VH-VL binders against PDZ domain-containing protein 8 (Pdzd8). Designs and how they scored, part 5

Target 1, 198 residues: PDZ domain-containing protein 8 (Pdzd8), of Drosophila melanogaster (Fruit fly) (q9vyr9r83to280)
Amino acid sequence: HQESLRRASALVSLNFVMQFLFHEFKNSNRVRKWFYRKLSIELDELISKTTTGKLLDKLTIKELELGDQFPDVKSLSVHNVELDKDEQRIENLDLLLDINYVGNFTTSIDADMVLGKKGSITLRVKQLSGMARLQFTRKPYTHWSISFLGDPELILDIESKYQGRQMQSNITNLISNQIRKAVRRKHTLPNYKLRYKP

## First folded at step 1 (VH-VL)

Design e16 (framework fv_ecleralimab)
Fold by ESMFold2-Fast, scan of step 1:
Structure e16 (fold): chain C 198 residues (1-198), chain A 124 residues (1-124), chain B 107 residues (1-107)
Amino acid sequence: as target 1 above (198 residues)
Amino acid sequence: EVQLVESGGGLVKPGGSLRLSCAASGFTFSDHYMHWVRQAPGKGLEWVGHIRDEANSYTTDYAAPVKGRFTISRDDSKNTLYLQMNSLKTEDTAVYYCARELYDSSFYDAFDIWGQGTLVTVSS
Amino acid sequence: SYELTQPLSVSVALGQTARITCSGDSLDSYYVHWYQQKPGQAPVLVIYGKNNRPSGIPERFSGSNSGNTATLTISRAQAGDEADYYCQSYDSSGDYVFGGGTKLTVL
């Protein structure tokens, strides 16, 4: 009731502040380099750990645009909270967020393949919405993770080329489905991990 | 305002070497892939090679006629592109242009800004 | 020879429409870019992609393609349009390639 109204007001303030910070910092070299680093790590793992990677010599990031908007939080609730025995410190925190992202995050990747062949993919995230779980835990070490409850609504715009030629929509649909599968497989994404004593 | 200026051209004997420079001004040089394009006297344009940006580890590609002989490099702190030409042949005689690849949200690999060119003559 | 084929020369009367073609085996599927070069000057990008104009390029310049042929169209031709025109795309192996160039003469 009254608490629901206060919560709604707080969400408006949160979203305003997050959008403001996003627009202030999205073109920062520090922020852009962080995303380049994270994407580069994912691409390196693709090359080294998958059968598809055996066809790739190197992947290069041609374009990275953080887009127009930060995700909007439509609702935020505490699903679970655990305190230590002294009730002084959070041991576990489980938040549910209903998010709606329509920011047009875009990345373009050039692929140098075996036998001197070349490919490229441009991926734009038109919309990503759904219920996300944001988890904090101190066991076995302190970290944050994010995952989706069920399949998020993910609308992608994909342009792909092989040897400079536009690929057909059935091939871009295949790529889209592989991306969706990867999102489902990586249901938990740790934001940071601290070293711990065994 | 946005400008590319080549230098370092001249007369060299077959088997010799030259290093060309391209000075960029009026834009953020480090954001762009950069190309070298040449044009033999009275002939058409021919792509030589390119170098990508820091995010792509400054990787390079070359046209078949120059691969193994030419090296492209860049110094983003000096806003300068280089072409090191080794084992020069008479067929390498041309005006050498540096060119900027268009950077926008598109997939287009067009060259939107060109230098005025520098002449390299390879003859005995 | 050139992987992309252009006519050696095209002539157009002042105020009329000039059409310069560029043909290659896969141009339906490739982006084609067009450059203008006047004697003693560097090339200038006039059309990139299907039909995009850089800032400062008049609306008289347009691009199109049909089959494996791309066409640069210059409507209401002016004396200042007299130049060499080059198309650029990819060859069959995916490397950058230029057409042989077309000399446009405005009569």
Scores: ipSAE 0.000, ipTM 0.472, lowest interface PAE 15.3, mean pLDDT 80

Design e17 (framework fv_ecleralimab)
Fold by ESMFold2-Fast, scan of step 1:
Structure e17 (fold): chain C 198 residues (1-198), chain A 125 residues (1-125), chain B 107 residues (1-107)
Amino acid sequence: as target 1 above (198 residues)
Amino acid sequence: EVQLVESGGGLVKPGGSLRLSCAASGFTFSDHYMHWVRQAPGKGLEWVGHIRDEANSYTTDYAAPVKGRFTISRDDSKNTLYLQMNSLKTEDTAVYYCARDQYYDLFSEGAFDIWGQGTLVTVSS
Amino acid sequence: SYELTQPLSVSVALGQTARITCSGDSLDSYYVHWYQQKPGQAPVLVIYGKNNRPSGIPERFSGSNSGNTATLTISRAQAGDEADYYCQSYDSSGDYVFGGGTKLTVL
């Protein structure tokens, strides 16, 4: 019982510290460049590897705003810990986090399509809630990964245009489904120094 | 491995009702939009309607000829798609196929990658 | 109402290239998908999006779109390619629509 109260207090402190750090650093060039790079990698994969990308000449990120809140952690548990037998350091770490995000992350993307067609999409994440798995591993290279368990609750505000005209609701639903699919995937924090192989 | 099997077709009189079922197996049914497509004897394919997934609140759309008469529903716990047909007309005589909507790409349109074998509905007196 | 137009029939000699067209207003805005249907069988998706093949569809099948016309191209036609072919896209309201179908005869 006392342990339950102590753990609740720890979560309040963690959330307070994370919100403070978020507000201090959300407008820093380093943090914004990381998100820009991550989004650019996702868009490059869309163009290069997917059916949709073959109709796209280029995608340009016009707006990237990290929003006004960091995710709130409702619970945190250690799912698995593996220590290095020789040096007593963490080799693998699995954390389960029950998160609730209400932060209005917003991005605007312009699409230049084949045949001189133009499109645009503005995406705002109003809410993202669910159980996330945060993993740390040193092999094959040191990195962190995040993925959701099952389907998170996701509320999006999407505005899409083709040739300056708002797209049909069916197309907005297709975009929403693709984003939901992307959120289900495991996403890695790239370690640029160790990730590149000859 | 992946299959769709329709059932419930048969002979029905004009003005009657009929309910078709489509049993899915070998894939995660709840992740996909599902469609009904029909084909009159010796004629081409005609889209009937679709139902979206839970993330899109199971919303439905119908082709003009069937709006107000047909209702599409699904039971994800049973991996089953349904088509309730009311006020049937002789023009509704066709083989009815259920079809799976492929996972969508951004800015692309849905393609029907898996089809059932079809069930015949005959509307005549 | 919006309709996709396909030729009723196309003939091709064994080993030659068949081209089946699909035309409709607004096809420049949407992807077109192609289906093959043999007598007494359910349709089979052969091309989706711009030019993608499902697993098991030979490289002889390809798709292309130009303006309001989409084309299914079948290179080195084989007897087994004889079938009805349907294009599919969206109408102006965003509802799904099929073309009238084209019977391919392999001579």
Scores: ipSAE 0.000, ipTM 0.442, lowest interface PAE 16.3, mean pLDDT 79

Design e18 (framework fv_ecleralimab)
Fold by ESMFold2-Fast, scan of step 1:
Structure e18 (fold): chain C 198 residues (1-198), chain A 123 residues (1-123), chain B 107 residues (1-107)
Amino acid sequence: as target 1 above (198 residues)
Amino acid sequence: EVQLVESGGGLVKPGGSLRLSCAASGFTFSDHYMHWVRQAPGKGLEWVGHIRDEANSYTTDYAAPVKGRFTISRDDSKNTLYLQMNSLKTEDTAVYYCARYTDYKGSYWFDPWGQGTLVTVSS
Amino acid sequence: SYELTQPLSVSVALGQTARITCSGDSLDSYYVHWYQQKPGQAPVLVIYGKNNRPSGIPERFSGSNSGNTATLTISRAQAGDEADYYCQSYDSSGDYVFGGGTKLTVL
C-alpha cells in the first residue's frame, strides 16, 4: 500500500525532471546535431533502400523543431533487470511505459525528385500515445532503445507540395504510412539526454 | 589523420572460422556506419555487409553469399569493427577491407578504406 | 538482381580524355560514386553523388549521368591516373553493389 503511494509520487517526480531536461537540452548544439543526423540517415535509407526512394534524388532538412514538451509517462513497470553481481551495476534494463506525447515535433523537408521535379513536406507530430518498451544495455556500447508493443495512436499534421502546389490526399496517405512504419520499429535514444548541465 | 587498419587475416581450411578486426583512428568512430568489402584475387570489389550506428541499434545487413555465416559487430569504446567468419568456403578467399560510410546532404559513400587483410581458404 | 556493368579496360593517350561508363537499371534513381584503386593499394574515393569531388581530387575528374548510364570522365590524363576504377550504387533490391571495374591504361 505504502509502496503504491511511493511509486505514484516517484512517477510524478520523473515527469517533472524529464520535462526540465527536455527544455534545458532541446536547443543544445549536440542534441540538435544528433536529431539532424538521425533524421538524415532515415531519409537516406528511404532514398537508397525503398521503392519510394527510386523517385527521389535528394532530401534536405529545412526545419527541425523538437517541440513544446517531452512525452508524459502515465505508468512505468520493470519488465526485466540484470545486474553485475560484483558492482551491482545495471547491465540490462527492460521497462514498459504507457506514454502520451503531445509536443508538436515539426520538420520540413525539401525533396529533389527525378527529372528535375521538386517537392516539399512539412510534418508535425500532434500526438503519439501507446505502450513503449524502453531497453538499456551496456554491450557492445552503452545505449537506450525504444519500441512500441503495438500500433501506437499517432496523429500527424502533414502538408505536401509538388512543384509548389498542394498535393492530393493519396500522396499524403503514402507519407503517413511510411512514418507509421518508422514509428513502429526500434529506435536508439541518445545517452546525453540523461546528463545535467552544471 | 583518419585511418582504418585491418588485422586477423590468414590461411584457414574450408569449414573453418576466422575473426577480422578493424582499428579506427582520427575520427568519431561511433558516429558512422561501418562496412566490410572484399576483393577476390584478380577480381573486383564485392560488398560483404555493414553495421549501423547506435542511433540505429547497431543493426546489420549482409550480402546474400555470406548471410547466416558472417557476423559483423563493433566496440565503440575501443574504436574497433569486427567480422566473424564461420563455415568458410573457398569462394570466401579475398582481401577484406573495412570502410567508413560517411554522409553529406543525404548521400553516402565509402571513405576512407583500410589497407585490407588477406583471407585464404584452401585445402 | 541487376548488377552494374563496366567495360573491362579503357586506353587513353597522355593528355587526352578518358571516359569510363557504368550501366544498371537502378542508376536513374540512385547516386553513383567512383573509386580509384592502384595495384596493392586500397580503393580511394574520386567522385561522389554523381559529380562531387573529395578534397584533394583534381578538377580533371568529373561524373555525369544519362538515363541508366553513369560516366566518369578524366580530362588531360596523367600517367598517375593509371588504375582500376569502380562505380558503386544500389541494385534493384536496394543492396550495395560495385561495378566489375575498369582498368585504365595511360599510353
Scores: ipSAE 0.000, ipTM 0.425, lowest interface PAE 18.4, mean pLDDT 79

Design m01 (framework fv_mogamulizumab)
Fold by ESMFold2-Fast, scan of step 1:
Structure m01 (fold): chain C 198 residues (1-198), chain A 119 residues (1-119), chain B 112 residues (1-112)
Amino acid sequence: as target 1 above (198 residues)
Amino acid sequence: EVQLVESGGDLVQPGRSLRLSCAASGFTFSDYAMSWVRQAPGKGLEWVATISGSGDSTYYPDSVKGRFTISRDNAKNSLYLQMNSLRVEDTALYYCARDYLFGEYFDYWGQGTLVTVSS
Amino acid sequence: DVLMTQSPLSLPVTPGEPASISCRSSQSLLHSSGYNYLEWYLQKPGQSPQLLIYLGSNRASGVPDRFSGSGSGTDFTLKISRVEAEDVGVYYCMQALQTPYTFGQGTKVEIK
């Protein structure tokens, strides 16, 4: 019981600091451009790698707003710590975070489709909650990665237009399902290079 | 010493409801996910439900989705399974299990509580 | 859903001899993190299941070293190097890579 109270106090402090940093930097041009770049890479892969992408010629991000809240961490635990026997440094670190996000991240995307058709989508993430795994690994290269365990709870507001017509339920559901798949995937954090290349 | 004690199993008629409880002791309950696993007489094991340590995330197989609800009260170190619209095929011994890190392993199991659904 | 298939379903063993149980999954259980989400449980007659092996090859606390797990992806094996009388029971493999979590049908180990 006392350890539960101590950890609850630490989580309150962590959440306070994370919210402060988010509010301080969310309107920074550098932070906004970083999210824009990451989203652009994801969209380019969608067009290049998926069957659904064959119907799309180009996706253009028109707006991106980071929202009004950072994710709230409900619990934090250390799943696994592996040390290099020789150097006693961390080789693998595995953290589990029970998160609840209610921040209204919003993006607007224009789609140029085959046969000269036009579409547009406005996506708002109202809620994302579940358990996330945050992993640090040195091999095969040093990196951090984030993934959700199971299916997170995801509540979206989606507005779509096709040739100027208001949203279609089947298209909105298709988009929602693709986003749920994307959220379930493991994501490697950027700016790390492969080590020990031939 | 980790201990899990199930209760609430009974003989009930089809279509009725029943609530199972699991009392946990010997560990910080809120740090662990918890699961229910059932076993029909003479049959194998079947996973029924999982709940996160905070209680915010729940998971079910299609066979019980919409009929069963897993919940927990961390202040009371208690896990619950609300079973509605019971069917004859829900007859089983229901185990409470401590779920380390969402399925990495179930390291402690209770003795089980028997639910019999019969007319 | 991921189908888990065990073989054999019945395994009579002479005490002191080795035993081997196979478990096959319909889909790969290898997560992108490098872990195989495959577990082995033993249910002795009249008792609750107990954990033997987790993440494919890791022995649970208190489990004798005569038990070992191996395999990756879709094919897994549980080996007992020298079967003892206390090892009789039903052995289950389980996948927890994705919901719904699924168990194999069980392998009954008996003394000959």
Scores: ipSAE 0.000, ipTM 0.439, lowest interface PAE 16.9, mean pLDDT 82

Design m02 (framework fv_mogamulizumab)
Fold by ESMFold2-Fast, scan of step 1:
Structure m02 (fold): chain C 198 residues (1-198), chain A 120 residues (1-120), chain B 112 residues (1-112)
Amino acid sequence: as target 1 above (198 residues)
Amino acid sequence: EVQLVESGGDLVQPGRSLRLSCAASGFTFSDYAMSWVRQAPGKGLEWVATISGSGDSTYYPDSVKGRFTISRDNAKNSLYLQMNSLRVEDTALYYCARDEYLWGDYFDYWGQGTLVTVSS
Amino acid sequence: DVLMTQSPLSLPVTPGEPASISCRSSQSLLHSSGYNYLEWYLQKPGQSPQLLIYLGSNRASGVPDRFSGSGSGTDFTLKISRVEAEDVGVYYCMQALQTPYTFGQGTKVEIK
């Protein structure tokens, strides 16, 4: 009982500190540039990998707002730990996080389309909830990765325009499905496409 | 310090091909879109090509579409411009430029340029 | 294509005096984000161009505060509050709202 109260208090304190630090640093140049770089790379890959991408020449991020809240961690557990053969360092680490995000992350993206047509998309993440797996591994290179277990609950607010006019809901739904697929993928931290080794 | 060094400029006859290279250093090359901008002798600046950081997307003005191909090798920190079917009007100093496309495609660093002369 | 027109094309200035360059676009450069996709570049004699201003009014890294950009839509101005000898060169505006990206003709700033 007392142990359960201590653990609940620890999670509340951790989340409060993370929210406080997020609020303090969300507008820092370093944090904002990291998100811009990460999103830009994801957009470039989206163009090359989707049928919708064949209609797109260029995507440019015009606005990015990190929102009002950091993800709330409902639970944190260590799923697996592997030590090296000398048992001196962690070789692999698996963490399971039950997260609930309601921070309103917002981005506006301009699309230069084939035949000189123009589009724009404003995306707001109203809710993202689910069990995430956070992994640390040293092979083939030292990195962290994050992925969701199963389909997370994702609620988006999407405003899309084509030649300055509001797009139909079927097109918005196609965009939503592509974003859902991107959220379900495993993501590397730091992204290896942003980092290279000569 | 960010450095961009172009090479490959030469005197060539109309209808021939030439490949330009740009060696980048001092920054994470794959984080940035890259562009080529040219300047004919005594004239102004003209945008020629842009390639995304990943290399997956390329953009050209009509004056070079189908003739020029921009490419990059992120492992070698190198940018290229393959120029085919060269015309006298392609004569210019060709600059390699780093493109911050996340905020509207501005060229924050430029190389010294490499001169391409197309003459019979 | 978006046509960029600069004036004047030649601007002789006495050192320490202010200078002003105009740039007009054939179409509005104001995006729905509220930003104007207009940049200013300086090319000093015998040198490569360098970025001065982006998104209409933001100074690039290392650019002295004597340089300022203003304007919105189709009319833009670059001001130098006190011209120094090192500011001599050709100034170009550029639009990045739509491809193809286009430059103005250039304004040559010279010391009188």
Scores: ipSAE 0.000, ipTM 0.470, lowest interface PAE 16.0, mean pLDDT 81

Design m03 (framework fv_mogamulizumab)
Fold by ESMFold2-Fast, scan of step 1:
Structure m03 (fold): chain C 198 residues (1-198), chain A 121 residues (1-121), chain B 112 residues (1-112)
Amino acid sequence: as target 1 above (198 residues)
Amino acid sequence: EVQLVESGGDLVQPGRSLRLSCAASGFTFSDYAMSWVRQAPGKGLEWVATISGSGDSTYYPDSVKGRFTISRDNAKNSLYLQMNSLRVEDTALYYCARDSYYDFLSGFDYWGQGTLVTVSS
Amino acid sequence: DVLMTQSPLSLPVTPGEPASISCRSSQSLLHSSGYNYLEWYLQKPGQSPQLLIYLGSNRASGVPDRFSGSGSGTDFTLKISRVEAEDVGVYYCMQALQTPYTFGQGTKVEIK
């Protein structure tokens, strides 16, 4: 009982603080530019590294809204911790978080396609939930990484237009599948993807 | 209801110029790429030109490149084809067509009635 | 440029019987996305062309289900399960993979 109450109170406090910070800073230029930059990197990678990208000449972010809520952390546990030989600093830290996001993150993207065709997509994240692994390591360089354990539950609301008219469901399903693949991937902070060009 | 109405077709002599117009209604004109497709009497279809929704990009086959110019006025919902240095082989019914909304890189989902251009003495 | 070749050029059919038109491209129309950028158009006598099939096998809005498209890469077929009088006209395939857009030479379907 005492342990359960203490843990529940800690999670409530954490979630309260995170929601407060999110609402205070979601409209700041610095936070908006950070998300814009991260999304731009992912879109550039989509164009250069996927077969779908060969149909696309350029993707431009037209709108970006961070939504109504920050992810809710339902549980947090330390899965692993490793110290250096002197036991003075953390070499590796492995955290498991059960997260539930119902925040309506929304972005609108304009697509310039081959042959001068124009498309647009408005993506809204209705729900993203699952067990995430947040990992810190110093080797080969100091960084954080985040990934989902298994497939997260991801519910998207996609409105897409080709030449000003609603796209068929087959096209929205293709876009949805690419987004699901991106979410399932391990993400590293800071991002090294832009430095290596084969 | 989507409607495309061409005009400007006429009898002209070789070497002269002619401008075709297409009036669009029933959809947001600026959101669609537009094309001209021609058909010589008793012959098949031949693509002539495409312009992007913004008007920034234009595409032509080699047979008309340098002679024909596709343009649009989104405020007036109008598409144009300026034809210079006309040749007898440019004689055709010219169709205005809206680029398809069904899928990526799809063809023409709505066509006008066509306007006849005859190039002869 | 992608050359589109149709066969037959003339197809007399008996009403109620099936009809089949072939279209071949000089290079593959199968994009790495998995889609074939091949379209079929019908031009009825005295009328403007109309879209029948897009992306190889998808029927356009309002097109009867007796029409079907099939094929992949360089070999495509348009089938009409039971030809009706209103189906007479010239059928064209078109590739939308790259500019210049190119049409086949056309197949004239007429009643025997």
Scores: ipSAE 0.000, ipTM 0.442, lowest interface PAE 18.4, mean pLDDT 80

